# Designs tried in a protein design chat: VHH binders against Riboflavin biosynthesis protein PYRD, chloroplastic (PYRD). Part 15

Target 1, 366 residues: Riboflavin biosynthesis protein PYRD, chloroplastic (PYRD), of Zea mays (Maize) (b6trh4)
Amino acid sequence: PRLAAGALSGRCQAQAAGDLDDAHYMRRCVELARKAAGHTSPNPMVGCVIVRDGRVVGEGFHPKAGQPHAEVFALRDAGNLAENATAYVSLEPCNHYGRTPPCTEALINAKVKEVVVGMTDPNPIVASKGIEKLQGAGISVRVGVEEALCRKLNEAYIHRMLTGKAFATLRATLSMNGIITNQIGKGADQSGGYYSQLMKEYDGVIISSDLAKMSALPLSREAGTNQPLCIIIAQGESSRLHIPSLSQEHASRAIVLADSPVTVEPAGVEVAVFRQIDLESILQLLAQRGLCSVLVDFREAGESFASLLNDFQEDKLVQKVVVEVLPFWLASDGLSNLAFGGSQSFPLKNLELRDVNGSVLLEGYV
Short names: E, the ipSAE of ESMFold2; O, the ipSAE of ESMFold2 at other seeds; V2, 0.75 times the mean of E and O plus 0.25 times the DockQ between their complexes.

## First folded at step 3 (VHH)

Design b6 (framework vhh_h_nbbcii10_fgla)
Fold by ESMFold2-Fast, scan of step 3:
Structure b6 (fold): chain B 366 residues (1-366), chain A 124 residues (1-124)
Amino acid sequence: as target 1 above (366 residues)
Amino acid sequence: QVQLVESGGGLVQPGGSLRLSCAASGFTFSDYSSYALGWFRQAPGQGLEAVAAISSGGGSTYYADSVKGRFTISRDNSKNTLYLQMNSLRAEDTAVYYCAKDLGYSSTPYFDYWGQGTLVTVSS
């Protein structure tokens, strides 16, 4: 049963219509998909739930690139109970041949009666092709249930697909009086801390060469983490760069992007040398390497690193900002601040605030 | 080995025309007619942009708004070749053009390139 028309009065045209059960099962798809956070790039996170007679009879999610899709796992779980059932899926089923058959064919062969889709494929070339294939086979399709939640789940995948660049989030820490600090809040990098959780979620983290020299490389302490690639920006470096916290056996955890030839210690760290280092070129390179999301971690950052973020709003290079405000009033010359981003002031969208062990964490979209 | 090789680029004046080709080897369009095929471009200093795509049977096509009415995508399964006919070219069309297959959620077709691309320069 659908919501009454009066209950939908004043809704945005883009908002999905559905009954309470649709929203419940779609939220379950998103919960399942999130189990794969950090493991799926360059593929999206996807969950699928098969429902028959008001009961979940199958569940699945896409666990990592190269493994079967969410629909395949959900259909295997449901077995013969998938026949005449409703399949909920957070992202439009694929309709192309690769290493596995298209998910549209799997759903058709399982004889599902209905497919409920959270969002259409963000690739404009294939958008609605999976839906059209299902409809052509006599399967009922409804689209847009919990669409905002499904889009947020895959915001980095969507951004990369539409722009050819990695989704970039700027992270910084400030004192109460607006002074940039190289510290992060108490417990932030421990299990359950916001920084540890970010390291699990993001495919890569961009840091200054100074941070790499002075501190342990960013990593997540969350269970089951696929650690982010550490992208070290080496502008104006001497011929040698030492990363004391990195062992040779873990050299593949880092890549150095340099504006001149540099020898990295430990041996085995990849070095890419550019005539000019700019944020757009970095984000394109990382997308080409299969990264959907990167965190720009603004710590131990000098003027050269800060210059990468000039005009980030006007150039649409940064999509999201995460600012931690520490409960301290710091003494300073007053020159250290986040006064970059563009020539005009701009509002942040969808601002969220939370307490993170006595500090305030602010998240907003550019 | 599966491979896609682009050709047909070059220098052309604004308002001119070019026809790009993408020759496939290691597989046959007829055998894998369910594969969607497309053209992507990357202008100097810019990200990858989807330009056009064609379904396996040629029955449906997609075009970016910037090229609608000017570009035409087609495929010849007997020659195992994908084409992009570009008319009324503008300076903004200057880019390296790539062809790709396997479009959809399980792939990142912008990065599924099998060749060097072909450069198109539009200037007088």
Scores: ipSAE 0.005, ipTM 0.230, lowest interface PAE 10.6, mean pLDDT 82

Design b7 (framework vhh_5j56_2)
Fold by ESMFold2-Fast, scan of step 3:
Structure b7 (fold): chain B 366 residues (1-366), chain A 125 residues (1-125)
Amino acid sequence: as target 1 above (366 residues)
Amino acid sequence: QVQLVESGGGLVQPGGSLRLSCVASGFTFSDYSSYAIGWFRQAPGKEREGLSSISSSGSGSTSYSDSVKGRFTISRDNAKNTVYLQMNSLKPEDTAVYYCAKDLGYSSTPYFDYWGQGTQVTVSS
């Protein structure tokens, strides 16, 4: 068909259609990347989609640290169809890192026409270097398609890269009348439950020594899970700590952070002793050990555990909160609540609410 | 355990030069393939800034931040388990604690997991 003379609106409509296609393919990259949730730390989650003549001809994602990158899998999948195609990638392709060839070289050697990038590398040493390399080889590069979604995918990775600390999410449970409880909702830790899903997603979970002594260590029931490291905070403990749910063969699943020497049963559990234990030091230590994300699970928490969280907003130590409200009215001797966090009230950003098997789950950013 | 130790910092006048060293213990640089060693700095009240990196692959591909490009040079000596940062034409704004860090290697984005304690560089008259 033919447009009327001076049909500027037709050109605007065509541009909008192209922008929607880019967003579609970039969202597919993010979906592919999420298949590796819980497996990639300390690396980011990355997906790549190769498109030729309006058709997806290759797909790939980075499955875990030490394995090939998303671009490599997508290029292998596309084969010869990668030539003169457009590659969509959720994170800027690497240049001069990992096993040879670097992802920029792989894209150049495959003779792709264009690369569309969701977000630039958060590392300032390498930011834009991959883009510059691709442009120098005659490849068109566009940046920032679905950038917010791509950043959310890797929020923990980005946080660790910029701060040298693990991304921390505070998880707590309240009754309808605002009483802190040590329960989690019915079915929450079963397959498909929100807690089981969090355990699949997070690299580690920080718990009190009291929780570790009386309950099974937190774990995911989701298929294909890389189980989180259980970080046990042992403040004011006696000289011996027994973790009844942990076998010696699986001692590496847990680490004990203590303010005094302690002998842990089973044998083989690592113990790190600090003269002065604080949340910032814990998050730095965990980041140094390759953890990008940790869930602070506020159960059986006592005053010492709670004190780790006293200034979390002002000190920027907790980035996100997940609060479950149970459909129960609890009897209590007084109102027990989550009064820690800072000296002043603060708003939560991007607040989301969902029904989780009759409980209300509230999620927000600090 | 893997440990990186920085040295060579100190007080220098504007326009002066310093050479920083990063020495590895608990491993050798030649034992690991496909990794990067980076130099970073942090001044009080400022975010940590990446300055330069060198890869283990090939001849040691290098990268530099715009703030130090042309003034700083990164190099490695695998036989000595040492990475160097040669800093020339130093300015007062280069005053910071300088850190050395090692990437895991096989990463789509280099993130530096093994950190040293840092060495103080002060550029003052």
Scores: ipSAE 0.000, ipTM 0.181, lowest interface PAE 16.2, mean pLDDT 81

Design d1 (framework vhh_podentamig1)
Fold by ESMFold2-Fast, scan of step 3:
Structure d1 (fold): chain B 366 residues (1-366), chain A 121 residues (1-121)
Amino acid sequence: as target 1 above (366 residues)
Amino acid sequence: EVQLVESGGGLVQPGRSLTLSCAASGFTFSSYAYGWYRQAPGKQRELVAAISSGSTLYADSVKGRFTISRDNAKNSIYLQMNSLRPEDTALYYCAAGISYEQLYSTPYDYWGQGTQVTVSS
């Protein structure tokens, strides 16, 4: 009995291979979870992969609120092959009753050997309880594989859990010379366009009453979309508001938030009246209704709509901005720009740029 | 404003029964799932029972002893607690959520102020 010269080298190589495999399977979990984009709120997007002897034997994702969790689908897919296997899951398995029994119990009953978790539950009351339950049952747990990717997947869910408010993204369009425009780029709202993709991903979209009167209500052209709720801000409206692009059959697709009583055509559109309309109250109301994310679409927006955004950075009401820059130089008969958001200038974080059919799309975090 | 108001708590002897009530206002009652949570001194808040329009769920510690029910016409939910034990002593909270999963999220205006249940001889 003595150590072989090559034993340490073999162990280090095996560990490196395992770390690469972990990242690969966790990215697969995220890919699976994204199949449910726009369908899961108020629940998170979650994916799960069951691996045995270096092979995927089960896959699952949480398709929508009220349906089984990712772990349940992955375990059903794996069947008996789940025993002594490794389960990868993008979010900590639940240890409390949902509409189904806890996912921790399902993993324990399947006799899984190991669970690899992307991120812990953002809810302080339940954080680490699922991990502790699994460990108490003799299951090995590792946490934090591709954590940044898993957090980005559920950024709106995390924000809602921590603040009780919907995650808000400000969308605006500018000309090359910085002039606010009510246009969006060519093809942006068609299938494959960035705006169509946003409408698939976001739970709701906040628009001005002027935009609702003049244009078709925002919707996604992507297949399988759960269309966003259109939140129409009606400030200073007369007693009647007509939304010509909305049918009575689809009245539930919109809600009107008004500062005075208003009758909406078509009939059946919900109206909520506020003494004063402010963004914080709107975001709390939307979270209470089960929306995790909302896009504030800055088009046909007057001074009243803009005033909702005056201190969005200081008040922490907007988390992300998406600015499209059109390939046009506009003649200006007045100065019009996005000079709201804070009393002082502030930097944007994690700025990303992409070309969207000849326009530049800028995305950054507040 | 969403409001949940619990009532029916009190001091009871082991083996006895108690019924808790929760009155809800400020939203469409029938569209929500409801749960009863409890928090014992020095411990974290835990889910005891949950109800939607189509199903009920119970924590293992209370299964067979507690029954949750709802009355949509009265905008109320109830927790019937039978065979009470000293370990059931806690502040009991009513919670509302669009899904069962949402009932695990905090903080929201979905919580009442709680009603104290003390099981002692």
Scores: ipSAE 0.000, ipTM 0.192, lowest interface PAE 15.3, mean pLDDT 82

Design d10 (from j11 with H31D Q108D L109M; framework vhh_5j56_2; at its last look DockQ between E and O 0.52; V2 from the best seeds 0.00; counts 0 for: pae O 7.3 > 2, unsure alone 59.3 < 65)
Fold by ESMFold2, look of step 6:
Structure d10 (fold): chain B 366 residues (1-366), chain A 127 residues (1-127)
Amino acid sequence: as target 1 above (366 residues)
Amino acid sequence: QVQLVESGGGLVQPGGSLRLSCVASGFTFSDYSSYAIGWFRQAPGKEREGLSSISSSGDSSTSYSDSVKGRFTISRDNAKNTVYLQMNSLKPEDTAVYYCAAGISYEDMYSTPYDYWGQGTQVTVSS
């Protein structure tokens, strides 16, 4: 079984000081890795911390695809102080040759004494190969420190690696009395708000054409971020679609998926026409275009857009749900018949919550 | 667009052998400096399992999962644009749909993502 850090209701074993230090350094690896959020796709976010005599002597993270791995940066930062040190890394070091030697060889050549790994390689065909290489060279290896945190950091990468499909999250906002609302919480879309941070974390965002016509397209307001591709679902549009918040110079930030021919303004926005639009075909198209993660933003949506989400759990089309609950009791002039999630009931797993400026943000897994 | 087509599945007795083929179109092994091809399977009611891979990196590395190591062999024929999975000593537990998958290996990748998948071929091991 997993061992828990700290004390729980009298049934935990006490953690040694060294184990708490391990968790601390691994959490630092995750913190470093998050600096590259939105930049590493299709690569995972990875951090590495080199510790000698109780002090951090080197740190690194993988900044984006095409750049060195986290271990390389951390070893460069540590220099000769890496000898006889402990290397903490959030993901199993790679053990393959390419343009550069594998990270296992770099760690061996630096003469590190010990490597502490947050999680093994999610590809089951190569899992443990890096660990075995290090052990064969006489390096002590511990695995699984803060594993849940490391896996959550890279849930989209893991999903893509195991299935070949993009990781999909459904986002919606509810009132306290359970009414789906078209608004988001105050400040959520500003820098530091949860919505702005979500837009930083996903390669694409799927929205209704009604949202695109009525308001600004979703974007992140975090500094230095890559903006998600905006995927606009246009069902029942028979003539034209105007996207007032999108300039022609930024037309490549959006694609329109339609069930009939439609003229889009501004010029230059790609339009793809389907006989039938369903979530599976949308996600397949987006995976073919290299998106590793997509967010379905359920705002300004009618019955046709909501119907795309019917039965999403049955085929594992959506992995994660994020719901904001606003601190309002909305007046109702009638009961909504909108069935979010179709005709099937299913449990969510690993429910977590947090306060966000007076709202509650809930997340859970399908 | 890359497409992968599996063949060679079928019904076989326990202890028997099958050779699966994966023919690629829109992707040629010689056109890319780095690639990976893998075999996966999914039995009824179970999650998809990775079995074996072969890559074009330096030494043409192969890998095998513990469940098939020693019984299954992956190989390739670049002239036919085909990857094979030789399956020996088959057991009833090997009954599944077998999938071929492909990805481009980047030198800076932590692991090769398998972005292209075949439709699968059924393998049934039964007396």
Scores: ipSAE 0.043, ipTM 0.511, lowest interface PAE 6.6, mean pLDDT 82
Fold by ESMFold2-Fast, scan of step 3:
Structure d10 (fold): chain B 366 residues (1-366), chain A 127 residues (1-127)
Amino acid sequence: as target 1 above (366 residues)
Amino acid sequence: QVQLVESGGGLVQPGGSLRLSCVASGFTFSDYSSYAIGWFRQAPGKEREGLSSISSSGDSSTSYSDSVKGRFTISRDNAKNTVYLQMNSLKPEDTAVYYCAAGISYEDMYSTPYDYWGQGTQVTVSS
């Protein structure tokens, strides 16, 4: 659509007042949806805003898998004011029965006049059925408002639906002279730091067994966090693996994926043993467990851990890269770099950068 | 356990037709009340694209992406526990690896996730 178009020919292109209102309400849907960041997998983040006579009369978002959808909460909030109103929703309303009627029926029963959709559901089963049912009931439907923003909100959900694998982001830290370091920037794992924010947003984090043995397991310090599952990759370990930072009460926060039988201390940590560990199998397993997103945290990583990332661009196993560049120059007796992405060079897309307490954080898509 | 095996890919000229088959095991056709089967494709350098699905909602409801609607038809054969994709009026842009995928319907889901995937079958449309 026009508002979602990537390439426009003029800087001073005028916008219709209605187009600006649509974008405003759709951005509000995305803001509402983000309140549930880290809580919704395997479901998407969805927000809904009900507008009547130029005013927001109802708001809702999907807070957690197993709870009602965003449209249901927004309709409850609006009550009778939903009649003849316009409903904005960041993702196409569902049209299948579960324990509750589909959201299309809720919108029809509330007698809304119009539904404005940010993006069509990536699942072919849902796509078009909701729109067709709404239109059949006399409700006007428009799609594609702030589509790029709505897709970015749910990039991990979309990826899992289309591939059967978790969305993977590679995180690494470099010095100014390109040397891989096991440090993270000052304050990164404190409240408000970028690493703490990532731990709130991602469903899981993949780490080396060496990192797990010597450091506290990754966690978010943000309020209201649903802590990520820690996936510990145990390659070439002896028969016992001790994780001193993990209490017995928190054993359920971690899973160990091993290439040989291993006993984990503390007791109660789940262990899965594979003949050979490969990233594709890991990402499929995590998706089957309901995880949409995982961060591959490249710290204390040896050759075996690095080999999981061989040809990740060609195999399409990593979708996004987050690289922190620390503001120092390291002395080194050799070259260290992130040379495992593919056999040929490749460009990164949609590159973004920001200052994170004196370090530079680079984010790009593979 | 659920397993999917695709077949029927190959080389075809523009305007031609192919029928892809996906044989499911680990459940029977009558158990589709909790399943959905979809067809997806991925061309070199592009994201995986959803094409079509068949649902277990009573009457075997179907859906199609805009790029294939009117040209491709999804169907199932209960005797063979098989899902088909009939592809007509093929174009060079249809060249891709084609995958079938199965998902279990969850009562509280926005949509059915596809957790089980076949290995894929290559379709090449070339003059």
Scores: ipSAE 0.044, ipTM 0.472, lowest interface PAE 5.5, mean pLDDT 83
Fold by ESMFold2 at other seeds, look of step 4:
Structure d10 (fold): chain B 366 residues (1-366), chain A 127 residues (1-127)
Amino acid sequence: as target 1 above (366 residues)
Amino acid sequence: QVQLVESGGGLVQPGGSLRLSCVASGFTFSDYSSYAIGWFRQAPGKEREGLSSISSSGDSSTSYSDSVKGRFTISRDNAKNTVYLQMNSLKPEDTAVYYCAAGISYEDMYSTPYDYWGQGTQVTVSS
C-alpha cells in the first residue's frame, strides 16, 4: 500500500508542501510589495508577512520612500502575535541606523523565532549584514525562497544600486513585417493595457520632442498611480517648445533635456541644457534624481533621437527590450529604423511573450 | 556638483600593490550624519562588483567582499576629503576598471544608493 504510485506521489507532495508553504508566503510578500509599484523609488518594493501556527497574523509593505519599511508595518499589524512567529520578507532586512532603528532590531525586539528572506541586499558590500545580525540574536534565517521572483520585482533597484544608472527598457511597436509604427495597439494605453501598466511601473519615460509637440504625453490609466516623469529630449530645437497636452498645473510631470537654451510652454517645466546629450549621462542624472527605471518610448523618433541608442548593448545602457507586434502587414517604402544599437548581432535573453488584445508583446533582456 | 575623481591605477606585476585614491568635491564627509563611499570594479564582459565600503553609520563602518578580504584595505582622510583603497597581493583576475562611488544614506532607506560615480581608473595586473 505504501508503494502504490498515487500514494508515493502524494507522500512526495506532502514532504514538499513545507517548502511550497514558504513559497506561498513569499509570493504573498511580492503581491503586497507590488501595491506600491511606481511609488517607492529610490527604495525597493518590499513586502513582509508574519506567520504563526500556519496563519498570517500580520502583513505589511513599504508604501513609498520616507515611510516605514515593510517589516515595521507587518510587526505593527501582528502585535504580540509576532512573538515566536515566522517573518517572511522579500528583501534582506536593513541593519543600518537612521532616524529609526534598523529592521533587524525591530524583528529581534518582537522576538520572532525565524525569518525567511527572498533575496539578500543587492548592495554587495553590505549583503548578509542583516542576516548575520539576526542569526547573532538567535533567530533562524533561511534565504533564497522565491529568489528569482524577488529579484525580478526589484531588477531596476538592483541595477541602479550596482551601476549608478537608471534601468532602461526600450519599447517599440512593429507591424508583422517589421516596420516601426508610431501608434500602439488597440487598448494598450487604457486601464489594464500593457502600455498603461508600463507607465505605472516605470519611474520615467524618455520621449522625443517631436512626440511631445504632436501627441499627448505618455501616462498611466491605472487608478492611484503616480505618473512617470516625462523626459523630453530636445536636440536642435528652436528657441521655443510647446507641449500642448501639458497644463501649467502639471508642469512638474515633465523635464526637457536640451542641447541649447529653450523656452518651454507651459511655464514651470524644468529645462536642463547640455553640451552634448547622450543616453549614459541621462540615465545617470535620472538615477541621481531618485529614478530607478526609465522607459525609452521609441515613437516619432528622428535620427537624432535614435542616435541615443547607438552602442546601447556594448555600453550596457539598455537592459530590456519590449516589442509590440501588431497583427497587420504595412506597405513599406524603406527599411526600419530599429537597425541601430551596436556594431554586432547579439541574442536576447529570457524571451517571453504574451497576447495583448490581438497583438503580441515580446520582452527580452539585452 | 558632487564630483569623484579616482587616481592611482596602472600596470603592476602579479603579487604587487597599488593604492587607489578617490577625491570628493561638493560632498564633505563631516557635513552629513550618514554617508557611504564604495569601491567597485568591472572587468570586460563581467558585471560590476562591489569590493569595499566605508561609512559613518552603525555596524557597517567598513565592509569588504569575500573576494578582496585580507588583501584590500579601505581608509579615509576627512581633511583631504579622500578615500583610499590599498590593494596588496594583486592577481591577474584583479584586472578591471575601478570606480569609487558615493551615496548619502537617507533615513528609512533600505540601502545606500551609490548615485555619484567617478569615471574610473584602469588597473592591469600582468607579466
Scores: ipSAE 0.279, ipTM 0.692, lowest interface PAE 4.7, mean pLDDT 84
ESMFold2, look of step 4: ipSAE 0.013; ipTM 0.467
ESMFold2 (binder alone), look of step 4: mean pLDDT 74; pTM 0.753
ESMFold2 (binder alone), look of step 6: mean pLDDT 75; pTM 0.768
ESMFold2 at other seeds, look of step 6: ipSAE 0.015; ipTM 0.476

Design d11 (framework vhh_podentamig1)
Fold by ESMFold2-Fast, scan of step 3:
Structure d11 (fold): chain B 366 residues (1-366), chain A 121 residues (1-121)
Amino acid sequence: as target 1 above (366 residues)
Amino acid sequence: EVQLVESGGGLVQPGRSLTLSCAASGFTFSDYAYGWYRQAPGKQRELVAAITSGSTLYADSVKGRFTISRDNAKNSIYLQMNSLRPEDTALYYCAAGISYEELYSTPWDYWGQGTQVTVSS
């Protein structure tokens, strides 16, 4: 039903109510889309909400690549109530035939009155094509509601589409006095912990062979997780590499990238040998495999692993950093810092912080 | 064993034309979507043109100048580049992936090694 008469007075308050409704429904689209976190790559996360007379009459999200789009599920949910309704969608509806008819045609055939779009398609070849199709059919289109939130939802998808490389986040843990530590905070890898959440959200995780020898492979404890691919970087290893944790895991959960020929135990793990291992080639390879996002987990990382991250800011190889600060003051011998990002100092953008069970988690963009 | 092999690159003067070819082997050609990407020194790799069985897409910078086509019988993809400009100078890559729904959502599973195009007087 329509907003109650007298809930707001005058034109200015009526306008504010309309703006709040748009933001509210678009935020709901993003919430729906997040239900598919970790399952949609290489496709984007998309949610859709159908609204009629101030009430949600249909909801949907894109659950995984190869399944119907958010608009299709929302329209099925709404049925006949979609006619003359407003459709909110976090990403521009598709306008091209593949195995499934375009979502623009589904919206047109349902006779929706208006479509509200969070963000246009990041691919410049297809941008605005869906919007133009809808407008040509007499449907009103508004664009840019909660655009920043919609872009953040799909930052890895956008990055992969524009660069042909996986979106890379550097994760590291420091003591209060700036010493790199190989620990993660208390509860971080348990259900509800930040590390467990990252493992659910990221398509892959890059770790050193030294970490793989000492610890179980990274995984999420969250329900419904599509576990990340574990990319093990084997630099300077002898001809035989024994990774005990792999004997307990599926071979399909891991790949070993080596700078020299190695035999990996257990057998059945994929091995790729490179003349020179560099982060750009790794990120391109992962994007080619359909991964949109990867976490570079800086633990048990020697000089060789650190060298992969040299000039990551100038080379635009890392987009985001996640730094955990433990409530400890540690003793250290020699050089122990993260001074490989660039030849010049640079500020981080959109810095966020949160308390994670007594540790501080810092998140910022490069 | 899937392979994509680009050819047809070279040095050309502004205003001239080049045709790039991509020969695909090791898979059922007709089941895949294909794209041409380019990367200039100091710039990120960008999608130039893409093709499925039913549609073609072009970057705004090349619309009206470049044409993508496919020949399923010859397992080949082509990029006809007309009215070349110095800013078209780049390494050009052929890419292939299974198109489940939309071309922009295609997982680009396979890539060629690239062919250099240099537009200079």
Scores: ipSAE 0.000, ipTM 0.234, lowest interface PAE 15.5, mean pLDDT 82

